# VHH binders against q6dbn1: the designs that were tried, part 18

Target 1, 243 residues: q6dbn1
Amino acid sequence: MRCISCREEYLPRNAGTCKECYVEAGETEEELKREIDDLKAKVAFLRLSSSLDHGTSSTSRSFTDVVLIASEDNAGSPPIPAHKSVLVSRSPVFKAMLENEMEESLSGTIKISDVSYDALRTFVYYLYTAEACLDEQMACDLLVMSEKYQVKHLKSYCERFLVTKLSPDNSLMTYAFAHQHNAKHVLDAALSQIVENMDKLTKREEYMELVEKDPRLIVEIYEAYLSKQVNTAAGGTSTSKTS
Key: E = the ipSAE of ESMFold2; O = the ipSAE of OpenDDE; V2 = 0.75 times the mean of E and O plus 0.25 times the DockQ between their complexes.

## First folded at step 8 (VHH; framework vhh_ozoralizumab_d1)

Design q4 (at its last look DockQ between E and O 0.01; V2 from the best seeds 0.00; counts 0 for: pae E 21.1 > 2, placed apart)
Fold by OpenDDE, look of step 8:
Structure q4 (fold): chain B 243 residues (1-243), chain A 124 residues (1-124)
Amino acid sequence: as target 1 above (243 residues)
Amino acid sequence: EVQLVESGGGLVQPGGSLRLSCAASGFTFSKYAMYWVRQAPGKGLEWVSEISSSGSYTKYPDSVKGRFTISRDNAKNTLYLQMNSLRPEDTAVYYCAAGSYRPFAPEGEYFDYRGQGTLVTVSS
């Protein structure tokens, strides 16, 4: 039979396609599904209308334009213009800040502490587009900001990126970072990497530093390591009885 | 909202003592290493003390070692800095800061949060 896709002769195990084309098609399908899910999530994020629940008579304070300022030690960062309505729709924290009679709401100026201009600009851009150009450092900065301002979609985006950058060499510090910022996906991935490379990592300077600075993290790592060892030992004993 | 509010600053004579406090809110205080940093007039930010999340580890630069003591109360979400034998060179705005691990920035400690600071003036 000839494959419908590649037109090569194949032994008919499956109707119409060779094994190779079938596998390729499956992979493509999975990729498309992921892309669709990502697009859906993006659309959902961008459509978050400030449902101003019209119900309570609180004075529909017309959300006017606002500027965000990166408060770095250098007094000279340009303000980043934004719309209060967008900020409120994307972040519960901004909503809380701007719906109350806080100085930020009245002045139309929000000072963001301990963030670079570039990070803040990228953050604001993301709130409008759900897009960001990330490197490892930017991903960390935006993750921290996303946690602070409770932008869940951005946090997830950053976590996914960071997981792709995970290596044995950065796993310990990534784990500590993830733990600190409640980045569950990164934490789990980093922990897995650490456990797989425990013999190497326990000899590193970063490990020794963590032992001193944050022994709780070390305990968690060892708990995971031991759990894996026990499970592996239990699985090995079951295969030896069937011979 | 994350807040770090420093207090306890003021005017003191050389050889005197001050105790700074920092009240933390809006984040899980017990998960963060905490720092005191200071900025003297016309100078950059200087690290003056570090304490681990649990409080079991502390570190000081040579400039303040033996004179300053950092401590924390995680139950109260409060950071402290006991400053003894103060010198005119210690005059600065003192900031409380929460540090994070940065996996891709080996050369530097990053602060995720920092307070507005409290002024310490050491003068005769």
Scores: ipSAE 0.366, ipTM 0.717, lowest interface PAE 0.9, mean pLDDT 86
Fold by ESMFold2, look of step 8:
Structure q4 (fold): chain B 243 residues (1-243), chain A 124 residues (1-124)
Amino acid sequence: as target 1 above (243 residues)
Amino acid sequence: EVQLVESGGGLVQPGGSLRLSCAASGFTFSKYAMYWVRQAPGKGLEWVSEISSSGSYTKYPDSVKGRFTISRDNAKNTLYLQMNSLRPEDTAVYYCAAGSYRPFAPEGEYFDYRGQGTLVTVSS
């Protein structure tokens, strides 16, 4: 029999791959693991440091020059120290805010409403590291933040995550969320799910609530559904029925 | 001088309980989210629990959810971890910490402030 990967003949017990291809796949994985470790070390070298765990003030070593405060989570939430240079380089909105001698530039304090402390801290961590641990709620929170502060890399990361969590059961709510926040990738994926499951979803209370609350979304759903029916009819008939 | 001092560790049999405490000083405790993290012998740091500055929000990984309870007393500048139904895999040095958690930073820079730790051993 022949190896699937290299098409060379091999013995049957090698599960469709020859011994040489099987060994090469294992060696490739080890090479990728080494590259990942090397990249992690390079990233660690390039990152700005934070406060040390030796009890020193974060201001005395890290040279932070701005703080962010989550107003919604708790009055007097802990300040999140940051560097203006990092915020400006990752966000055009922070750039405009901090370069124009606005209150935030002069006071060194940026107050952010409608965000929990956890979401704000995760957002700032992402600006430094390009990493965040997500669940569905955190992905929604960070997507909202990424749209507000125009952090495109984070928005894409959150959209990819939300698409992986998409199902018929959550498609209506996900569609409404994505529409509200201009999350086009999520929007298109949710719309496809809705159109494919229309008969079941129109029976849900969430659908009736959406009809009352935002009928424009319902119009868009039906337009997509009708467009699919027109395309199916055009592709499904061999008889010319044009006017 | 910022100081976080853990206490309450010890030896306990599987299924037992322990309550850890962390006394904080040298910073405005009530303005910081607080964490418990642990390090098992020969392993990296693992996040165990988080509590918001007011105490109104708590979070746990699946490995300890339902068994561990984080709490704080902002009047006493003290953080607590109640650990129930302890298992041998919970054996670790437990640290309290304040500030952002950065899992991909070099070790020693995961948090703004971290204590010296208290050892919990679960063994029969």
Scores: ipSAE 0.000, ipTM 0.095, lowest interface PAE 21.1, mean pLDDT 77
ESMFold2 (binder alone), look of step 8: mean pLDDT 82; pTM 0.816

Design q5 (at its last look DockQ between E and O 0.66; V2 from the best seeds 0.00; counts 0 for: SAP .681 > .668)
Fold by OpenDDE, look of step 8:
Structure q5 (fold): chain B 243 residues (1-243), chain A 124 residues (1-124)
Amino acid sequence: as target 1 above (243 residues)
Amino acid sequence: EVQLVESGGGLVQPGGSLRLSCAASGFTFSKYAMYWVRQAPGKGLEWVSEISSSGRYTKYPDSVKGRFTISRDNAKNTLYLQMNSLRPEDTAVYYCAAGSYRPFAPTSEYFDYRGQGTLVTVSS
């Protein structure tokens, strides 16, 4: 029989497609599913909550223009213009800040502390587009901001990126970082990598630093390591009884 | 909302003592290393003390070593700085800051959060 996809001759065990084309099709399907899910999430994130319904006269003032200022030691960062409506729709923290009669709401100025202009600009851009060009440092900065301002979609985006950048060399610090910022996906991935490379990592300076500064993290690492060792030992004993 | 609120600053004579406090809220205080930093008029930000998340590790620059003591109460989400033998050169706005590990900048500690500061003036 000829494969309907590649037109090569294959043994008629499969309904119309060769094994190779079937596998490829499956992989493509899974990729498309992921893409669709990502797009759906993006659309959901970008939807402006029409909460027009909160009839109280005070809500109309909440949709005025606002500027964000990066408060770095350098007094000279340009303000970043934004819409209160967008900020409120994307971040519960901004919503809380702008719906109350706080200075930020009245002045139309939000000061963001301990963030670079570039990070803040990228952050604001993301709130409008759900897109960001990330390097490792930017991903960390935006992750911190996403946690601070409770932008879940951005946090997930940053976590996914950081997971792709994991290596044995950065796994310990990545784990510590993830732990601090409640980045669960990054934390789990980093922990897995640490456990797989425990013999090497325990000799590193970063390990000794964590032992001294944050022994709780070390305990968690060892718990995971031991768990894996026990499971491996249990699986090895089951295969020896069948011979 | 993340907040760090410093208190305890004021005017003191040379040789005097002050105790600063920092009340933290809106984040998991016990997961962060905490810092005191200060900025004197016309000068940049200077690190003056570090304490680990567990409180077991502390570090000081030579400028304040033996005079300043950092401590923390994780149950109260509070950071402290005991300052003894104060000098005129210690005059500054003192800030409480929370630091994070950075996986791609191992040599640099970043402050994720910082308070508004409290003024300490040492003058005769």
Scores: ipSAE 0.587, ipTM 0.833, lowest interface PAE 0.7, mean pLDDT 88
Fold by ESMFold2, look of step 8:
Structure q5 (fold): chain B 243 residues (1-243), chain A 124 residues (1-124)
Amino acid sequence: as target 1 above (243 residues)
Amino acid sequence: EVQLVESGGGLVQPGGSLRLSCAASGFTFSKYAMYWVRQAPGKGLEWVSEISSSGRYTKYPDSVKGRFTISRDNAKNTLYLQMNSLRPEDTAVYYCAAGSYRPFAPTSEYFDYRGQGTLVTVSS
């Protein structure tokens, strides 16, 4: 066959360099497709705001009508002004809160416990822009908030970030975190890491603490491990091909 | 709406006892390790007890070990703290908190939710 990237002829079993060009092109294409899908999701997220923000008066878009207050700190945090229309369009939870004449709707103040000012500010910024600067701690904070307020796009964003930071050393805690918050993508990725490193992880103090603290997680890990062993044992044919 | 509502605080003499309770709603209580933390006037937040999601594992700092007992009832979504042999230095606002597993946390526990607190005063 002729490699279209480097224009060299190759044989399937002896085409190491052309094989490498093919693999690299495939990996790049997959990453670009993921990026395109992410951008399409971001555009769809922002378009919901424009359809809900449009009314008979364009001048009202500059005026905030609600404030959010972080209460994790023992010092007063500055209020974060926002637009009810943006909150409602991005979150079914804020929609229910602000359209049902609850205390928050009447007072124009939303108090959010156990979140830092920085996390709340970043969360609100995401609701307006579909962007957030993440580090490991912020991604966890925003994932929890995204689950609480049902902001699916942010939850997915945080999940993808957490998967990039996944390692065997943090896999047990990441699995437990994802289980608490129904973060399926992170849950599956962490479980794979755990199963692949089972021999090392089952000897750690962290693992023994999980057995004591939350044995349901351990049962799920062993069920996944047993499923992998069954799938491996069922094979009797190699996947190699000849031209 | 996620809520943690503490109750059972009050004024008590040194050597006395109190039982705090915390009613949880709006989240799956049985998935969370639970904590009691306290803040004395003019001081920072101090951890005083931990209980695992199943209730099988408990942990206490030396300052309260042997005097305080944490427990939970997952059927009633309720957390408890039995405080015995109370001392004036136990005077604080006591908060119920729901712990989060955090893969990148510092050595201290992280909380997803915390209540408004209940005041315990040990004096006279």
Scores: ipSAE 0.434, ipTM 0.686, lowest interface PAE 1.5, mean pLDDT 80
ESMFold2 (binder alone), look of step 8: mean pLDDT 81; pTM 0.824

Design q6 (at its last look DockQ between E and O 0.71; V2 from the best seeds 0.62)
Fold by ESMFold2, look of step 8:
Structure q6 (fold): chain B 243 residues (1-243), chain A 124 residues (1-124)
Amino acid sequence: as target 1 above (243 residues)
Amino acid sequence: EVQLVESGGGLVQPGGSLRLSCAASGFTFSKYAMYWVRQAPGKGLEWVSEISSSGSYTKYPDSVKGRFTISRDNAKNTLYLQMNSLRPEDTAVYYCAAGSYRPFAPTSEHFDYRGQGTLVTVSS
């Protein structure tokens, strides 16, 4: 029989489509469903904030009641004004910080010394809009911020971006980064790249750096590599030469 | 939630010694290369020492090599800096920092976490 989509001949068990077109349609559907679920999560994220902001919809402006400061240089960075209600609705960490009578709640100032002004500004913008303009460095910065402040939607957003930028050349450092921050989706993708390119990657300078700095990562990589070799050997049921 | 808390700073005479400590919490300390950095009055941050996550690799700039020793105790989640033969030029706020693996800028150091610092003053 010929596939109604691509006209290739196929065996008749695939509902009038060839296996390749059937699989491709399923993959496209899965990608669209993933995008729809992401948009639903973004809307839910923003709607919770909107329900908390009833007063701001009818006024000419909302008054900020807290400032965030990125303290990376001697002169300090400009303060970033924000609303406590937005911060607490987006982040359990800001909720604990601002709802308990902590110094930050009383002073109206949150000092964050481990980020650049641009990263902090982009992070705050995301808390208000669920949007961020990412590049490779910003995605890493925001992933770290999202882990620290437990903003799960942002963490997932950054992870998907980093997976799209993954290559063999950056896989070792991406794996190490993802391991540090419990970014499982990125971790698994990076590990697959490493295992597939093991012979080349073990000769790179950053591999030697990982051996010195974090040998446990190297053990985990080799355990995954050996598991792949065992699965290849188990797939062969006869004595064979190594390949 | 994440904290790096430095201690052990103070006033000391030239030629003296201090041992700084940094207590880590809220993250897996043993996953991180750790750093001491310092900021002298009116200056930017200066790297002072690095120690790998396992503790097997250490690095120092020439200005402190042979006088400062970094160490860590992963069981206690604590980083240390032993500072000997202190000079007035060593006067600074000393910060504990946790290193970042960065896939797109691996040649430069980036810190995920940094403490509030402890002041070391070397003068008579």
Scores: ipSAE 0.449, ipTM 0.739, lowest interface PAE 1.5, mean pLDDT 81
Fold by OpenDDE, look of step 8:
Structure q6 (fold): chain B 243 residues (1-243), chain A 124 residues (1-124)
Amino acid sequence: as target 1 above (243 residues)
Amino acid sequence: EVQLVESGGGLVQPGGSLRLSCAASGFTFSKYAMYWVRQAPGKGLEWVSEISSSGSYTKYPDSVKGRFTISRDNAKNTLYLQMNSLRPEDTAVYYCAAGSYRPFAPTSEHFDYRGQGTLVTVSS
């Protein structure tokens, strides 16, 4: 029989497609599903701004233009213009800040401390587009900001990116970082990597640093390591009894 | 909302002592390394003390070593700085700051959170 997809001859046991084409099709399907889910999430994130139109006339006046300023030691960062309505719709923290007759609401200026201009610009851009160009450092910065301002969609976006950048060399610090910022997906991925490479990682300077600074994290790592070892030992004993 | 509120600053004579406090809220204090930093008039930000999340590790620059002691109470979400043998050179705004581990080249200069600061003036 000829494969419907590649037109190559294949053994008739497969329903119209060769094994290779079937596998490829499956992979493509899974990829498309992921893309669809991501798009849905993006659309959902961006639609939150439309629900603000139904609020009473008094709330509309409160959502005027605002500027965000990165307050680094260098007094010279340009203000980033934004809409209060967008900020409020994307972040519960901004909502709380701007709904209250706080100085920020009255002045139309929000000072953001301990963030670079580039990070803040990227952050604000994301609030409008649900897109960001990330490198490793930017992903970390935005993850921290997402946690601080409770932008869940951005946090997830950053976590996914960081997981793709995970390596044995950065796994310990990534784990510690994820632990501090409650980045569960990154934490789990990093922990898995650590456990798989435990023999190598215990010899690193980063390991010794964590032993000194945060021994609780080391305990957690060893607990996970031991759990894996026990499970592997239990699985090996079951296969030897059937021969 | 994340807040760090410093207190305990004031005017003191050379050789005197002060104890600074920093009350933290809005984040899991016990997971963060904490820092004291200071900024003197016309100068940049200077690191003056570090303490690990558990409190098991502390570090000081030579400029304050033996005179300053950093401590923390995780149950109270409070950071402390005991300053002894104060000098006019110690005059600055003192800030409490929280830092996280960075998996990629830690630029030593970035804190995740920082307070508004408390002024310490050492003058005769």
Scores: ipSAE 0.736, ipTM 0.894, lowest interface PAE 0.6, mean pLDDT 88
ESMFold2 (binder alone), look of step 8: mean pLDDT 82; pTM 0.830

## First folded at step 9 (VHH; framework vhh_ozoralizumab_d1)

Design s1 (at its last look DockQ between E and O 0.56; V2 from the best seeds 0.55)
Fold by OpenDDE, look of step 9:
Structure s1 (fold): chain B 243 residues (1-243), chain A 124 residues (1-124)
Amino acid sequence: as target 1 above (243 residues)
Amino acid sequence: EVQLVESGGGLVQPGGSLRLSCAASGFTFSKYAMYWVRQAPGKGLEWVSEISSSGSYTKYPDSVKGRFTISRDNAKNTLYLQMNSLRPEDTAVYYCARGSYRPFAPTKEYFDYRGQGTLVTVSS
């Protein structure tokens, strides 16, 4: 029979599509499902609890009622204008800050400590658009901010991005970072990468640094490594009995 | 919310001693390396001490080595800095800072949060 998709001849046991086309179709379906879920999540995130539909272009300075200021050692970052309604809608932490008669609510100024102007600007932009141009460093910075301000959608976005940037060379430090900031997906992915490359990574300077500074992480890595080794050994013994 | 609150600063004579404390809240204290940093008037931020998450590792710059001792109590979420043989050049605002890994930066570890600081003045 000929595959309805690739038109190649395949064994008649396959219901109209060859095995390869079936697998590809399945993969495409899964990808589309993921995309749909992501879009739904984005739409949900962008929905304002208040009647103020600021749309995707709502970075307008018009009718702003609060400013955010990045407070780094470098004095003089320009204030970033925003809308309290947007901030409150996107972050439980901002909600708590602005609904309470705190200084921030009264002054219309929120000081954000230990963040760069660029990171803060990108963060605020994301709150309005659910979009961000990320490099690895920005993703880390925004992940930290997302945790601080409890913006779950942003945290997930950053984690997904960071997972795609994982390599043996950055896996140890990424693992340590993920551990500190409760980035579970990044942590799991980094750990997997480390375990697969233990022979190489144990010779690196970063490994020795972690041994000295954070030996608990090393213990966790070895536990995972040993677990994998045991499972591999157990699976190899079951296939030899059936021949 | 992450909070770091320093205490124990004050006026002391040269050769004197002070003990600084930092109360940490809003995060799992035992997961983070901690730092003391200081800023003298008209100068930049200077690192003065580092301690690992477990407390088993400590590091000092040459400027304070042998005089300052960093320690921590993870059960109390508290960081300490014992300062002995104080000098006029030690006059600064001292800050407690939380360590953070930076996987994609040239420096792989730095600090991400800092307290409001406590003033230490060494003067005759």
Scores: ipSAE 0.616, ipTM 0.848, lowest interface PAE 0.5, mean pLDDT 87
Fold by ESMFold2, look of step 9:
Formats: structure tokens, C-alpha cells, sequence
Structure s1 (fold): chain B 243 residues (1-243), chain A 124 residues (1-124)
């Protein structure tokens, strides 16, 4: 008896699935369930909030009615055309800005300070598509943008990406970043990495610098570490308990 | 909207003193490390000083150590730079900058916001 899932060629043999291939299929099902939930969240995110439209659609190309301008450098970045209806549907901050007859609503221009053109372009692309091509730096930039403009869907997306990039080597700085930007999912994942690697990480130069520069973070790390040690010893839930 | 507004610049004689201020708004000032950086005409940015979020840790490059003192008042959301024994080479636009932790960055010092700057001229 041989497992067909472990071969790329189909051969005439007794069909069967080994325990390892069956476990792989179960993990694939869980992955697909997560993808379905993600797609449902994307659909909810992409809907428009104009309740008075009631199902009318234009087959003409939509015309933009606002431009966003990145102002991080002196070179003058290209304007990024957008639709107010999309911005207000995705962001309570843009909704307040554009619906209250503020300067931006009247001028049709939104200047966004301290952001690169590439980050702003990627941010706007996400507002339209719920997708972004991320690297580590872009994920950090977009997480900060998503907090500023209260785009929860994007913040969650950036958090999931950053969690996939976690390692013990980057956990201290990632924890500090997540703490600063209220990124709870990244914070918890980074803290777990730190407490599981405490003996290695307390010897690193960046740990010593953090002790001096921001000791409140160190206190929180040690409190979590001590709590885990107490619960492990006091609980006695290990299968290796002895008299 | 994050804002950093510098003030206190001006013309001063060599050996003189100035105190720069930076008013911060639009964020929780006490959560962030703060920096002073400067740019002399035709040159790049030069780091001048750093202060931790609580104010308990400060750092200076050798070029200004002993002459400049950074401080902060978290109750007033204000950053300060006391500059003593000024020299003509200290002539620059001085900027207040907000520090940020940045994972995966190649350097340990990073700031995500900078003010418009205040000009300090040391001459005559």
C-alpha cells in the first residue's frame, strides 16, 4: 500500500492516504477556511456606504474628484487621484475630513505629511482593492497609516504580515514598534517570542539599550516572563509531574 | 495631525548662547523619544541630540557634547535645546524630530516626523 498524495505521477496501485498526507489535508482545510473568512472581510471592506444609491451602477469609468499628495520630500510627488466616495467608505477619518466642509473638501486636495510617495500609493491602492504587495518596511509604513486613518482592515493585514516575519532576532524591536502603534496582535506574538528566548535576548546590545532608553517596556517583558514561570510551576499540568 | 514647531533661533555672536524650543501636538508626546538635528547650508542632516521619552537618557555627538543640553517638559509637550559656547560651525537650521522604533531598519536611530526648523546663525 502506497500513498498517492506523496507522488506527482499517477500510477496504477492500491489507492490510499497515509497519516501524514491526511494531516496535511486537514491543515489545508483550515487554511482554506481562513482564506474564506479573509475574502468575506475583503468584500465587507470594499462595499460602499452610500445607502441612497440602492443598487444603481455606472458602466462609465468613474471620474476622480480628489487628489492626495505625499509631502515627505521637496521633490514634489505626483498627485494620486481618488474618489471621495471610496475614501469615506474605507476611513472614518476621511469621512470626517471630507463631509464637514473642511479645507480638503472644498479644494479637492489632501496633503499627507511625512509619508513617501510609494507608501501613499500603496495605501490608496489598498483602499480600492484590499490588496498590497508588502515588504517589511512597507508593512510598517502602512500599519502607521492605517492607524492614522482608522483603516482597520489594512491594520490587520499589516499585522498578519509582520507576524509571519517574526523571529527571535527581531522580536525586541518589533515588540517596541507594536507597543508604540497599538498593534495588539503583533505585540502579543513578539512578546511570546521574547519570553521564550529570554536567556538569549537579555545578552544582546539592543536589549541593554532598551533598558536605558525605555525601561517601561522591559518591566512589561519581565512581568510577562515571571508570570509564565509562576503559571508553569504552580499549575502542575505537565505530564511529567512527580511526587 | 502631528505638528512640531521650533522656535528660539536667531543671530548670536561666537561664544554666545541660545535656547531652542519645540512645541509638539497631535500625539502623545511622553511616549516618544525626541531628537534635535541640524542642516548647515549645502550640507546634509547632522544628528545633534537625543532624549528618551521620560527624559532620563540623553545622548550627544562629540561635536556638541558638553556645550548643548537637551531637555523636555512632558506636561507642556515641549522639547528644548540649550546651546552654549556657540561656534560659527554651529550655524544651521535646527529641526525637532520625533523618534520611532522601526523593526528591520538598518540603523538604530530613526525619526518619522520633523518640524519646519528654526535658523541659528553664529556670526560676527
Amino acid sequence: as target 1 above (243 residues)
Amino acid sequence: EVQLVESGGGLVQPGGSLRLSCAASGFTFSKYAMYWVRQAPGKGLEWVSEISSSGSYTKYPDSVKGRFTISRDNAKNTLYLQMNSLRPEDTAVYYCARGSYRPFAPTKEYFDYRGQGTLVTVSS
Scores: ipSAE 0.463, ipTM 0.723, lowest interface PAE 1.5, mean pLDDT 81
ESMFold2 (binder alone), look of step 9: mean pLDDT 81; pTM 0.821

Design s2 (at its last look DockQ between E and O 0.87; V2 from the best seeds 0.69)
Fold by ESMFold2, look of step 9:
Order: sequence, then structure tokens, then C-alpha cells
Structure s2 (fold): chain B 243 residues (1-243), chain A 124 residues (1-124)
Amino acid sequence: as target 1 above (243 residues)
Amino acid sequence: EVQLVESGGGLVQPGGSLRLSCAASGFTFSKYAMYWVRQAPGKGLEWVSEISSSGSYTKYPDSVKGRFTISRDNAKNTLYLQMNSLRPEDTAVYYCAAGSYRPFAPTREYFDYRGQGTLVTVSS
């Protein structure tokens, strides 16, 4: 019997598809399901909180009605125009600020300290589009902003990017960063890299700095390392890498 | 909402003392190394003091060493700067700031959060 997909011979019980093509179809289906889930999450993130509020007074509210200003040491950064309806739909923090804070709602200005203009601009673009072009620095900046403004979709986006950039060389500082910001997926991935490379990482300057400045992080790392060693030794396996 | 609120600034004569406070909210204060930085009129930011997340490590530049003491109370989410033997050169706006670990740019200190500052004027 021949597989209808790849024309290879196979056992008669396989409904016209060989085992290898059946497995490939299952893997492709799983990839598509993940993509559909991602798109559904993006659509949900982009929904506005109320469509009826915009219908009758559209002319006066079709223009931007708020500006955001980065308050760094560089005077003259341009204001970033935005719509209150977008901000409140994407961020519980902006919702509380703009629905309950008459000063910002009436003034039309939100001043945001300790953020660069580029990071603020990219953050606002993400609130509109659910997209951002990231590099390593921007991903960290936006992750911090996503925590501050409770934008969970952006935090997940930044976490995924940071995991793809993880290496043994950056694993200690990535762990410390993820710990500061409760970035669990990045934290777990960085910890695995650290545990697998302990013998090299304990000689680094950044390790010595953490021991002195943040010893609780080092305790957590060693607890994970010891747990792996105990479980491997207790099992008595021939495939152990630790003995 | 994340906030760092400085207080305790004011006008003081040379040789006098002030104690600055910084109340933190909206983030896990005990996970951050904390800093005092200052900006004199028309000048850039100058680092004044650093304290580790636990409070066990402190560091000062020579310009203030022996005169300023940084401390923290993690139970109260509060950072302090005791300033003694104040000089006219110490006149500045003083900010508290929360340091961030950054995995990709270790050559510069990053602050995730910074306060609005409190003015210290040392003048006869």
C-alpha cells in the first residue's frame, strides 16, 4: 500500500498515509494551532473597551486627545500623540489614571519619567498594533514598561524574544533581570543555562558581584543546582552527566 | 503605579546636616539596588551613593565619602541619605533611583525608576 502524500509503501492499517507523513501532518497542525492561538490573543488585545462610546461624537474624538511626554534629561523630546480609548483598552494602569484622574484627562498630557523617547514611542506603537521591532536593549526597556503599565501581552512578547537571545554568557544577568521583573519564562530558561554551566560561571566577575550585592539570587541558583545533583545521584543512572 | 517620592530637602547653612528619605511603592523594593544621584543647576547627573538590595554593600564617591551615609529599611520600603558637613557645592536636586540588571549593556548603569527629586540648598 502506497502513501498518498509521499508515495512510499507502508502497512495496510494506515489510512493511505505513511507513519512519517502522519507525524509530519500532526506537527504542522500543532504549529498552526499555536499560530491561531497567537492571532486570537492579538485580536483580543487590540479590541477597544467600548464601541458605542465612539459612534455619536466621532468627529471631535476621531483626533488624538492626549499626548505622552518622556521625561528624560534631554529637553526637547517630541510629544507622542495618542487616543485615550486605546490607552485605557490596553492598560489597566492608564484606565485607572485617565478614568479617575481628572488632571491628566483635562490637561491632555501624561508625563512619564525614566523612559527614553525611543522606548516610549515603541511602547505606544505596540499599544496600537501589538507589534514592535525589538533588539536586546529595547526588549528589556519594553518589558520594564509592560510591568509598570500592566500590559501582559507585551510582557509575553518581550519574554519570548529574550529567551531566543539567551546564552551562557548572558545567563546570570538575564536571570537577575527576570527575577526583578517576575519574568517567569525567561527566569526558568536562564536558570537552566546557569545550572548546566556552573563551573564556568562561578569564575565570572558578574557572579562575584551578585554574591556581594544580591546573595539571595545565588542561594536560589545553588538550591536548583543541588536539587539536580541530588536527583541524579539518587537515581544511580548511567546517563548522568554529573558524576 | 510605581512611585519614588523624595523628601527632607531644604535650605541649610554650610556645615549643617539633612536627612533625605525616599518612599517607594508599586514595585518590589527589596529586589533593587538603590541609588542617590544629584543634579546641580546647569550640570549633569552625579552619582552620590549606592546601596545593595540587602543593605550590606554601600559605595560612595570621594566627594561625599565620610560625610554622607546611605541606608534602607526594606520593611518600610524606604531609602535614606544622611548628609553631614554640608558644603555649598552640595547644592543640588537629589533623586533616588532603582537600579536594574541588564544582560546586554553592562557598561552603563540603568535605572528602572527615578523620583522627581528634592532640592537641597546649602547657603549662608
Scores: ipSAE 0.506, ipTM 0.790, lowest interface PAE 1.4, mean pLDDT 82
Fold by OpenDDE, look of step 9:
Structure s2 (fold): chain B 243 residues (1-243), chain A 124 residues (1-124)
Amino acid sequence: as target 1 above (243 residues)
Amino acid sequence: EVQLVESGGGLVQPGGSLRLSCAASGFTFSKYAMYWVRQAPGKGLEWVSEISSSGSYTKYPDSVKGRFTISRDNAKNTLYLQMNSLRPEDTAVYYCAAGSYRPFAPTREYFDYRGQGTLVTVSS
């Protein structure tokens, strides 16, 4: 029989499509499902409870009622204008800050400590558009901000990006970073990579740094490593009995 | 909300001692390396002490080594700085800060959180 998709001859036991085309179709379906879920999440994130139809593409400066200031060592970063209504809708932390008649609410100024102007600008832009241009450093900065201000959608966005940038060379520090910021997906991915490359990574300077500064992380890594070794040993003994 | 609240600053004579405290809340204190940093009038931010998450590792610059001691109590979410043999050049606003690892910027120390600071004035 000929596959409907690739037109190659396949064994008659398969209904209309070859095994390869079936697998590819399944993978495509899963990818589309993920995309749909992501779009739904984005739409949900962008929904404003208030009538402020801020177009998806521009941070309108019109009728702004609050400014955010990056307080890094460089005195004099320009203020970033925003709408309280948007901030409150996107972040429970901003909601708490702005609803409790705190100084920030009264002054219309929110000081954000230990963040660069670029990171803050990108953060604010994301709150309006659910989009950000990320490099590795920006992703880390925004992940930290997302945790601090409890913007779950942004945190997930940053985690997904960081997972794609994971390598054996950055896995130890990425693991430590993820551990500190409760980035579970990044943590799991980094741990997996570390365990697979344990023989190489234990010789690195980063490993010794963690041994000295954060030995608890090293213990966790070894626990995972041992668990994998035990499971591999158990699986190898079951296949030898059936021959 | 993440908060770092410094206390214990004040006026002291040269050769005197102060103990600073920092109360942390709103984040998992025990997962972070903690730092004391200071800013003197007209100067930039200067690192003055580091302690690991477990407290087993400490580091000081030469400017304060042997005079300052950093410690922490993870059960109380509190950071301390014992300052002895204070000098006029130690006059600054002292900040408590939490630092995180950065996988893509190993040479730069990033502080995720920092307090409002406490003023230490060393003067005769």
Scores: ipSAE 0.744, ipTM 0.897, lowest interface PAE 0.5, mean pLDDT 88
ESMFold2 (binder alone), look of step 9: mean pLDDT 81; pTM 0.822

